# Ledger of designs, part 24: VH-VL binders against Protein RESPONSE TO ABA AND SALT 1 (RAS1)

Target 1, 230 residues: Protein RESPONSE TO ABA AND SALT 1 (RAS1), of Arabidopsis thaliana (Mouse-ear cress) (o04515)
Amino acid sequence: MPNTSSSQSFTIFVDGWLIRHRYFVEQLMCASSLDETNRISLEEQQSLVAQFLSHCLQYYQEKFASVSLAGDNVFTFFCPPWFNSYAKLILWVGDFKPSLVFKLTEVSVADLTRHQKDRISSLKSETRRKEREVMRDFALVQQSVADPPVMLAARRVGAVGMVDGEETDLEEAMEVLKAGMAAAMNNADQLRCSTVGKVVEILTPPQAIKVLRTIGQLHLRLRDRDQERA
Short names: E, the ipSAE of ESMFold2; O, the ipSAE of OpenDDE; V2, 0.75 times the mean of E and O plus 0.25 times the DockQ between their complexes.

## First folded at step 11 (VH-VL; framework fv_ramucirumab)

Design k2 (from d2 with heavy chain S54Y; at its last look DockQ between E and O 0.06; V2 from the best seeds 0.00; counts 0 for: pae O 5.0 > 2, placed apart)
Fold by ESMFold2, look of step 11:
Formats: structure tokens, sequence, C-alpha cells
Structure k2 (fold): chain C 230 residues (1-230), chain A 125 residues (1-125), chain B 107 residues (1-107)
């Protein structure tokens, strides 16, 4: 395999990561059972939660490394081949929107206390503000690329040959856009990780296991290529 | 102490059967996927089979598929390999091995970090 | 199937020498590579996981590097206890596969 495409390298990493992800989902499904016969201790539940979060963190650590080396390939991370067609319809900055976690929590956990609900509501508001900040910062990068001198140079390339100064302006603008895309991706991923972590901190270990099970199951369904018999 | 203790094995004629056992202690067995790896005398290592933490995902090397069955009993902290229709080329030392797992705040261990002591299986007339 | 090719098949070295073993994968495996040491009559022992991470209790003279299809194991200063056979193994896709091994002999 050539080592020039960081998105190809990342999809290869994800193949191995998904094998282990399936093992974690098995454990989360078993641990969320109400059957007293196979109930694991609170300490073991806390350990499973911590291990699953570490497993997820390693995914984003590898993604960060891959995005940092992406160069031209950074654009592929915004429409990534490791998600199936259905998942691509709902992406936000190349992955799931951080605030999706709150809907998954609501569906997965029926026994939130009023105090937990208030803390989650506050976190949801904070997360939505940070989502808008990510989009605002990226929009400013996009605006800098679309300034009239750059757009004039780009139109000349499309219809007329380039002059050295104008081609250099376009290349410089593309480098600014690539850097801004990488920064937006990193900021979005940091928000994704911190949001899940903060939700888990609000929840009890049994509640956290149910939410993480739902997250893990959804990711399997949206990342694996399903065939006729799934 | 984290360990895997193997039992079973021995001499058997072609077409015969054996069951290998691997008992885990010192760690939470149901957290780990498990493997069987074999080594023919004087040869390298060959992966044989893997089983996920709750048996939902099971894989075999082509050379043993249909003849060997991996299983685990999490209540007994035990891994098994049922070997049927044995052939001379199955002669090897058989190891059980666990695959490492993420530890909070560290990188993911992706290797077989704990191995049993090995059990010799000899298939000959 | 992903074939793992180790080089050299054997090496003779003196105490204190730097020894480098290479492993090539027939397809990309990202960093899903482990290095193992096996002494005669013993089970393999994990040295390096994730291509470059040192397993607990393994001396710092061992190091791993590489990603994709090309990987190295380096022993910076060979010791008497390092006489063994070394294997690489990919854990990216089933079937798991091992390299053919590299025997390290003391001169």
Amino acid sequence: as target 1 above (230 residues)
Amino acid sequence: EVQLVQSGGGLVKPGGSLRLSCAASGFTFSRYSMNWVRQAPGKGLEWVSSISTYSSYIYYADSVEGRFTISRDNAKNSLYLQMNSLRAEDTAVYYCAREGIAVAGTKYTYGMDVWGQGTMVTVSS
Amino acid sequence: DIQMTQSPSSVSASIGDRVTITCRASQGISTWLGWYQQKPGKAPKLLIYAASSLESGVPSRFSGSGSGTYFTLTISSLQAEDFAVYFCQQGNRFPWTFGGGTKVDIK
C-alpha cells in the first residue's frame, strides 16, 4: 500500500478497530442485562465503561494523527469512506454531531433523576453553543478563501490561463482552507469526545453502559457494509 | 497472578479426536477475546482460531475449519478447542493466548499478551 | 490473507551489537503489528504491540517502528538473554498471520 493517502491508512486502521469494537458491544449488551444470574459488580461495570471510552479515544487519536498528515486528503475526511451511505447523510464536520449523544441518552436511559436531567440539559446547551462556535470558525476560514482576489484568480483558471501571481494566490488559499478544515475536524472531534465523557460522568455505571451500548450498536450499523442478510 | 493453564493433548491416531482446555486466572476472563495458536515441531507459529468475549464472533484458519470447534465458558473461566478428524499435519504444540485490551489512559494493546504453557498434540499411526 | 515476511531468517551477533529485524506485510495493516520473542521450549512473549509500543516489563533496549507494510524491531545493545527466535504478527484482519521468524544467535 502507498503511504501517501492518510484517509486510506485510517480506513485500514478502522478495520482492526471494528473487530475489537464488536467485542466491546458484546460486553455492553451482556452487562446491560437485568438478569441477576449474570449481573457483574459495580466495579466491573466501571472498568468496562473506562475501557470502552479508552477504545473510543484511541479511534480519535488515530484519526487526529491521520488528519494531521492529510494534506490534500483532508477533504476526504469530510465525506469519509469508512461510513456507509446512510451515515453520510447525517454527518456534521465528517462525523456525528456531538449533540446526537443527548438523543441517544434519552432513548437509552429511562431512569434519569431530575438532577441528572438538569445537568444533561445544561450540558446540551453548552454543547450546542460549542457546535455553533466550530461552524463559525470554519465559516471564517471559508470566507477568507472566497475573498474577491482569490475568487477572481479561480475564475481566470477556469476560463483563461493563469499568471504566476494568481496561481500562487489560489494555492495559498487552498492551503489556508486545508488547515482550516483540519482544525475544524480536530475541534469537532474534541467536542465529540468531551461530550460523551461528560455525559458518562453524569450517569451511573449501569446507565452509562446502556448509553454506550446504544452508541456502539449504532456505529456498527452505520459503519459496516450490510448485505441482503444482515 | 495472571495466567493461562492448559490441559488435554497427547497422542492420537489419524481420524481421532481430542479436546484441549485452557483455564484462566488472575484476570476477568469475559473481558478478553481468546486465541489458539499452534507450532509444529521446528516450525513457526500458526494461528488456529479466535473467539470473541461472549462467543458471538468465531474465526478459524482454513486448515482447521469444519474439524475444530473453539468454545468458551465464562462462568468457568475456561477456553476449549475440540479437535475432530485429526491429521498428521495437526501435530503441534497448541497454545491458548488472550488478546490484550485497552487500559484507561494508555494505548490499546493489540497483541497476545498472555500465553498458556503449551500442550503437545501428536497425530500418528 | 496477509503474508508476513521477516528478514533476515537468522543473524549471528555479539553482546552489545545493535540488531535490526524487518517485517513486511503483503497488504497494509496500519499499526496492527506485534513482535514476539520465543525461547526454546517456551511460549512466545509479547515485546511490542501496536508496532511501536513497549509491553510492560520489556527492557527499553527493545524498540519497534513502522506503519503500513514495513516494520522493524531493534535491539539497541544485545544481551545474552536475547538469544531467541523473534516473530512479527499482524492483527488487522483475520486470519491472524505470523512472520516466519528470525533466529538471533550469539557469536
Scores: ipSAE 0.741, ipTM 0.893, lowest interface PAE 1.1, mean pLDDT 86
Fold by OpenDDE, look of step 11:
Structure k2 (fold): chain C 230 residues (1-230), chain A 125 residues (1-125), chain B 107 residues (1-107)
Amino acid sequence: as target 1 above (230 residues)
Amino acid sequence: EVQLVQSGGGLVKPGGSLRLSCAASGFTFSRYSMNWVRQAPGKGLEWVSSISTYSSYIYYADSVEGRFTISRDNAKNSLYLQMNSLRAEDTAVYYCAREGIAVAGTKYTYGMDVWGQGTMVTVSS
Amino acid sequence: DIQMTQSPSSVSASIGDRVTITCRASQGISTWLGWYQQKPGKAPKLLIYAASSLESGVPSRFSGSGSGTYFTLTISSLQAEDFAVYFCQQGNRFPWTFGGGTKVDIK
C-alpha cells in the first residue's frame, strides 16, 4: 500500500523547504568559491551560516512535528520513499549519521589549525559516544517487535483473525513501538543538529561555509533520483 | 533604508518589447531571491517570475514562459525583466519583490517582504 | 497549480470590528503561506509569513493561523488604516499563486 498518506504532511513541507534549501546551497557554493568576485564580508558570512543552520533546524523540527502532531507514520522515515537508493545505504536512524559531519569537515577544510583539530577530535569522540547511546536505545525499540502482542498478532495475520482483545493489544503495542521509534529518531536528529552546530563553532566562517556547503549538497544528493543512474 | 526602485515600462504595441528594471538599495542584494509580480487593472496579483540569488534557479509563470526573461546583476544591485512578444493581457502594473528570509524563533519564514513602487505596462494597438 | 480561494471577496466593517478572512488551498501547502495588504495605488505589503508569523512593524491586531489547506487572517480590532485589499499567497510550489483578494470596506 503506498505509504503516501503517512508522510504527506512532512512531504508537503519539504517541497517548500527544498526550494529554499537550493537557494542556500547556491549561496554557500558561491561564498565558498575562490572567485574574488564572490567574496562576502565576514558579517555576511556569519549571517549566512546562522541562517543555514536555522534552515536545517527547521527541517528536523518539522520532521518531528509531522510525526508527533500531524500523525505521519514514523516508520516511513526509516525507509523514506523520497530518498534514493544511495541514501538508503547510508541511513542511520532515519538520516545521515551525525559523525559523518567530521568526515565532511575533513574533506571540505584543508586548513584546520592544530587547535581546531584537537577540538574536533574531542567532539568526534563525544559524538560517537552519543551515537552509541542512540543506537542502544534504538535497538531496544527494535527488539520490542518480538514482544508477545506483536508476535501473536503476526502469527494470526492471514489466518483465522484476531481474538477479542488481541487487536487492541496489537494496536497498543504498535503505538509503543512507534513512540519508541519517534523518540529514537528525535534523539538522533538532535544529535545531528547539535554536532553540526558544534563543528561550526570550532570553525571560522569561511571554513564553516565550506562544510555547510558539503552538507547541503549531500542532502540534495540524497533526494536526487538521478543519482540512481550513477 | 531598504528599498526597491523600479524603472521602465510604458506603452507598447502588441508584439513589442519592454525591459523593466529594479534597483535595490539598503541591503545585500546578492543574498536574496527576487520576484516579479504583476497586477492587471482592477484585478488581483499574479506571480510572473522568480530568480535565485545567483541565478541558478529561475521560474516563470506559464503565461509568460518563453516570452519573458528574468535576470539580475548583483554587481549593480539590479533586477531585470525582459518582456518580448507582448500581448494585451500582459497589461498590468509590474512589481519587483524581494523574497525575504526571516528568522522567527527557530523557523525561517519566507515572503515577499520588500516591494518596488510598481511600473505600468500597457500593451495596446 | 495550487489554487488559492479567498473568502469573502468583500466585507464591510466598522472601526473596532473583528474581521476574519479565509484562504483555502486546493492542496496542502503546509505553512508556506503569506498574507499581504494592498492599498489603492500602492504596492502590496507583507503582513504575515509562514501562516502565522507577524512581519516586523505590523501591528499586533493582525494575526494569521492555519496549516495544510485552510488559513485565516484576523484583524482583532479594525482601524481606519486597515481598509484595504488583502491577499493570501502560497509559497509551497511554483508557480506562486495568490488568492483572489478580499476587500475590506468601511461600513
Scores: ipSAE 0.812, ipTM 0.927, lowest interface PAE 0.6, mean pLDDT 90
ESMFold2 (binder alone), look of step 11: mean pLDDT 91; pTM 0.939
ESMFold2, look of step 14: ipSAE 0.647; ipTM 0.845
ESMFold2 (binder alone), look of step 14: mean pLDDT 92; pTM 0.941
OpenDDE, look of step 14: ipSAE 0.024; ipTM 0.570

Design k3 (from g6 with heavy chain S54Y; at its last look DockQ between E and O 0.05; V2 from the best seeds 0.00; counts 0 for: pae O 5.4 > 2, placed apart)
Fold by OpenDDE, look of step 11:
Structure k3 (fold): chain C 230 residues (1-230), chain A 127 residues (1-127), chain B 107 residues (1-107)
Amino acid sequence: as target 1 above (230 residues)
Amino acid sequence: EVQLVQSGGGLVKPGGSLRLSCAASGFTFSRYSMNWVRQAPGKGLEWVSSISTYSSYIYYADSVEGRFTISRDNAKNSLYLQMNSLRAEDTAVYYCAREGIAVTLSGTKYTYGMDVWGQGTMVTVSS
Amino acid sequence: DIQMTQSPSSVSASIGDRVTITCRASQGISTWLGWYQQKPGKAPKLLIYAASSLESGVPSRFSGSGSGTYFTLTISSLQAEDFAVYFCQQGNRFPWTFGGGTKVDIK
């Protein structure tokens, strides 16, 4: 069976994942509604939060698996075809910037306690520090493109006759690059997950639901190609 | 306690079939990719197969491709390895092993390596 | 396939000794490397993941280093319980491959 490219396989996964994602977003919307008829118990709220986080984690787990099984498609994740133009504008190492969660929290939750604000502020500072670290590492990977083996290969790509061994060098260089990109992406994904998780830990279940709703909706907007037609 | 408990295996003739099972407990099974690794007597470790969290991605070693089938049932917290057309070279202790990613969410840590292993199951293929 | 060359194949050491095991990959694998310990009749145990991250519950005398194609596992002070076989494993690309193993024996 032709090894479905990791990108194709992941795309298939994402299509299914989005169906469930829409369901969760709907549930989060209902749960966040001020309408008494839509109020769910605290326990149910906690459950919903946990389920949604698990849902989000699934995305990154499958993403990782895709990269692990077919590393040659790692570049696709840095320019995902499933993202719309708006999404491409805000992409940071293949997805949303982790610190975006704080802005979303600010927009979503109006009744944060002083203690919560302080904790969030501290977390924000830490997250930004980690973002810089991720970016530095990523930059190093990007700079590796300028390494002699890659440069030599690049110069010869237009030349009809690569000398014996040069192809191998290029392949090796590309593998290193891909591996580096994958590592950077994984680090970024970890930071994304960690940041969302930590924010949720600071918030009450009702507050968390509001933030997660916003996050969920954002994800839909980033993937909705139909919005570009409207 | 996080654990993987294996069952199945045994003695089989060449050309025969066996099914291995691996039951997970103490963790959310559906959140982890799973692997089979085998070790021939007195030899090193050999990766056999991998299956992603929701079975979207499956991979086999060349040595078992077309003969072995990895599957999972997340509702039953179970991993399986169906082994068909068994050969003498397949004689080994088979391990199921959990794989994670470098992600921490809600106190749960996922690692790059295979961090949880079953106790192993001996498969002997002999005439 | 990525070949993992592990060295030495065996080492005799005394309690308290520093032991270093090397693993070389045939191509760059970034930090997608794990180290495992295996005792006789037991399943392997993860010691180090991502080349240098210590697995939970593993003693701090174990450390990993390296990236790309060259990796090392170090036991800073060998203990009685450390006599075992050690394996490196690359997780960069399938098929996953293991080093040949290093047996650490008592001198």
Scores: ipSAE 0.032, ipTM 0.558, lowest interface PAE 5.4, mean pLDDT 86
Fold by ESMFold2, look of step 11:
Structure k3 (fold): chain C 230 residues (1-230), chain A 127 residues (1-127), chain B 107 residues (1-107)
Amino acid sequence: as target 1 above (230 residues)
Amino acid sequence: EVQLVQSGGGLVKPGGSLRLSCAASGFTFSRYSMNWVRQAPGKGLEWVSSISTYSSYIYYADSVEGRFTISRDNAKNSLYLQMNSLRAEDTAVYYCAREGIAVTLSGTKYTYGMDVWGQGTMVTVSS
Amino acid sequence: DIQMTQSPSSVSASIGDRVTITCRASQGISTWLGWYQQKPGKAPKLLIYAASSLESGVPSRFSGSGSGTYFTLTISSLQAEDFAVYFCQQGNRFPWTFGGGTKVDIK
């Protein structure tokens, strides 16, 4: 068998992960549809929330490992084949923008208290600041790489010939860019995970189940590709 | 104690029907997807069917599709396999098994394996 | 369907021996691989999940490794209670499929 690239290996992992994701979405849908008299216990609600978050954490832990070994394949993680074409139109650093969770919360729960709204507003501001920091840090990497290639061109025109190490300098610049892309992906994923976790901490268990149901349903819909019929 | 207790096997003629039952105790049944796995005498293990936690996703091996029906009743903590149009090739010990799940957020890995099995029920299809 | 090929089909070994069993998948399955032990007349018992993670209560002499299409189960020092049949199983895509089994017998 031919060797499998890091992004191809991750795509295969996701196939199995999505099977179990469907099971969690079932549980979240059932739990959120029960009325007050038949609602599962608070302990059961908290267990379901914790299990779903652990399931999501496993996804990002595996993704982190795959991105760290990607090399040239890091570009594929920014336009990932495990998302369908419509999902790719809204990606930020290869996955959903962390602040999307705030919109999903607003559409999923109608009974946020004033205190919860204030905490969510504060978290939203912090999250958007960190989103800008991720993009700023990546832009600085791009800037630092672009400057050395310009200097190489100037050296070729100048009075001296090629200087020792110029090809090595270009190779090093490309490695810096790839490392910067991997770092941006990792930082973005950490922000995604922490933001969802912090939103869940603000919400009551019934509210959290509704939000996680919405997140789970959306992610399933935007990652699922219909199998061709025989 | 976490346990799966099976019943409902026996001897049946070709073309007949049987219903297997699997009763769960010691855990929250509705949190686990469930499987039927069979083993013909002296042979290896063959997956038969799977059912998701609330029955929205059901899968069958090609050899049994159209003849077997998996179902669950979460209120009774019970899993079932209705077997119709039985053939000699269906002769096997049938096991129910749950698929494990993650238990904490602290970096515990998702089990992703059949971690609890029933004791097995013999189904014999012969003349 | 993903075919799981185990080797060897049987092995004769003495107490204290190192035993290695291999399992090959016809397609990549990432780490969605479990190992099971089955003693005569008993249900299978999960030993290893996620290719390399030891199930709770399983002795540390058992270990698993591999990813993709090639996997191994190793018993570092065989004990009397380890004489059984061992199966691998992929949980990446339906239908779930098992290897043909490896019988570990006393020499």
Scores: ipSAE 0.706, ipTM 0.871, lowest interface PAE 1.3, mean pLDDT 85
ESMFold2 (binder alone), look of step 11: mean pLDDT 92; pTM 0.941

Design k4 (from g3 with heavy chain S55G A104S; at its last look DockQ between E and O 0.83; V2 from the best seeds 0.00; counts 0 for: SAP .5 > .496)
Fold by ESMFold2, look of step 11:
Structure k4 (fold): chain C 230 residues (1-230), chain A 125 residues (1-125), chain B 107 residues (1-107)
Amino acid sequence: as target 1 above (230 residues)
Amino acid sequence: EVQLVQSGGGLVKPGGSLRLSCAASGFTFSRYSMNWVRQAPGKGLEWVSSISTYGSYIYYADSVEGRFTISRDNAKNSLYLQMNSLRAEDTAVYYCAREGIVVSGTKYTYGMDVWGQGTMVTVSS
Amino acid sequence: DIQMTQSPSSVSASIGDRVTITCRASQGISTWLGWYQQKPGKAPKLLIYAASSLESGVPSRFSGSGSGTYFTLTISSLQAEDFAVYFCQQGNRFPWTFGGGTKVDIK
């Protein structure tokens, strides 16, 4: 019996998750409509926001579990098959860049107060700092792999063959790199979730619905098959 | 009380038509996708059709596609199944069911958590 | 289409017995699996969702496990009201599909 890889198992989870995601996007689109026949109460808006965030949290919880078991399969999470070809080229650490949420907020919400704008500006600075920290931590892992002894061993394989001890050093360096890739992915996802959550806390429920609608629609467009857009 | 109440079944000859209704109460109908599931006498369950919360996504079993039409009216809290060109093999009890979306702890209820009482459809000459 | 195969088709059991019902999917479905109980003349009733999560109001003697292609429903100590037909259902991909059912009868 063939065992499915961690990324293949996650792709299967995502198929079912996307069916329900479409239903949430429908609800967010209708709740943000000016049509009074689609008007929902403030309490229902708050409920929809909470449910959509829980839906998104389930996605990242399953992803976290899958990445934790990935081993060699971790590279696939950086070029994920559950995104279309164009989306894969513009992703940051396997998914949207956390600070993209601020651009989506700006284009989705026209009525931010000065207080909200100040809070968002502060959060944006904090988020960009944390983005740099994720990349710096991963770069330090990459640097440990690129130390002169490891680089010298790798170059010698191409010319004359491996010297004793160099194969073990390369294998150890690759295991460190895989662990660093998994850590970078997990840290990136934590930042994605916390950033969206903090933006929603700054916004009113009607504003949050507009931003979450835009986020939800983006996720669908990043997963559309390439042929379907031609 | 969360409830789905069905109507519209009966006896019809092959080639005939029937329209099933399912009225929802006790919950916000527009938050739930809806399903029709049928069960022939003495047989198992067969999924028939699904409709998303506002109707943008509609799916049919191959056995009924082209003959059955699912629809919903969120203003009336109602789900419908228009059945045309009925065949003997369509004879079954038809259930409407909502797919749950309420989160308990860290998991969604992705199952059909509320069902109607069932409506018998008999297709015979 | 994802075929759901249940076994056994029926089981005879006594009150207090442990009963295990299995369900196999023809393709991986992750944890998008529900278990339903159906009594004569009644609509199905959801017992387990997401393969292992107990629906509210369902007794704790029911439990589910599994992921991928192999799933089990266990009744740890069978009660009189548990004699019914049990179905699994996958909700990973359309068309939704049910297992053939398992009838749990009194011995």
Scores: ipSAE 0.736, ipTM 0.887, lowest interface PAE 1.1, mean pLDDT 86
Fold by OpenDDE, look of step 11:
Structure k4 (fold): chain C 230 residues (1-230), chain A 125 residues (1-125), chain B 107 residues (1-107)
Amino acid sequence: as target 1 above (230 residues)
Amino acid sequence: EVQLVQSGGGLVKPGGSLRLSCAASGFTFSRYSMNWVRQAPGKGLEWVSSISTYGSYIYYADSVEGRFTISRDNAKNSLYLQMNSLRAEDTAVYYCAREGIVVSGTKYTYGMDVWGQGTMVTVSS
Amino acid sequence: DIQMTQSPSSVSASIGDRVTITCRASQGISTWLGWYQQKPGKAPKLLIYAASSLESGVPSRFSGSGSGTYFTLTISSLQAEDFAVYFCQQGNRFPWTFGGGTKVDIK
């Protein structure tokens, strides 16, 4: 069976996705510029925001599909080879922490209204609560590594070998672990998408464009190998 | 109506230069990446070059790299292809084409959804 | 470069026939594939994008399927206006590359 690398399906998708992502980021950069020549209509701004959100959604949908349908190894997403060293420092359940969006909003938008700030504060609290829930679930999955089937197998690896049935038990345990991790990652990804969407709903189109620009740029920075040299 | 109208082309000697133009109408030109695709007589399609919405990202086929220059003027809704050092093998109908990034549900169009009428470029001694 | 191998190079069919065209990529391209129709003396027309999505205004008799390295364009019931050359195109990595084309002729 050709050793299809455990993350080949998603990696192949992301190659094409990144091309389009760069195009979107370029548009967002232009739309957020103070140059009058780059001003676009409100309708066009709204369209750009919607398209970019859909673009981001597609990423996570394909990510999920690659694991659940294509059989990509979920473990790869927790230590992605496509991320640079900087990205690995800020990884939370396979990607950026959902609540990071609030910090990005803070640095991207200087003219938030009091009402917007209040709404964002409430959303932030809710998002953090959900993050804790995701983390609890993820922690439970991590603890399952210490389950007897896994531990027993680990003790025998490289030693006497596995006795009859132990290999099957290990395989089953591993599948449970993978399923748990996939579920946690999916929940995290949903929270990421939801949080960004909700933040955008609070913001005006021009404000949203600034935040989305920052988010888009962040994604590029996470994959940029040249960042390791900086 | 969404359309691309091409101009330029013609007969040129080897080593000569031509400039192709593509005028866009009926859509927000600055929102779309643009491509040039060519087709030699009786042959298939060959991608030539691509330029992003504001020109930050430009790509060329190896066969034209260093000789052709893609550019755009969003204020004029125009795409250009400057062709220098033309060779006989560059003889083809050249098409400008819009790369569609249209949201359809949760999916995007990945193809070139709008094409110009084409312009013939003949390189002959 | 990603090579796109299209087959058959030509097919003769009658009106009402089911026609199937295949495209193989030299490496995985996910669903970054488009299908185009070209009539003589005309520019190509996009039929299918993202491997299986029907472009607006294209008749439902056209359908696309596939992912990875193997893709198919199907015309469920060939019509008189469908006699043309068809091309697949990958959009996964630059350079964009096209299949060699399939000519659909009247039998």
Scores: ipSAE 0.772, ipTM 0.909, lowest interface PAE 0.7, mean pLDDT 90
ESMFold2 (binder alone), look of step 11: mean pLDDT 92; pTM 0.940

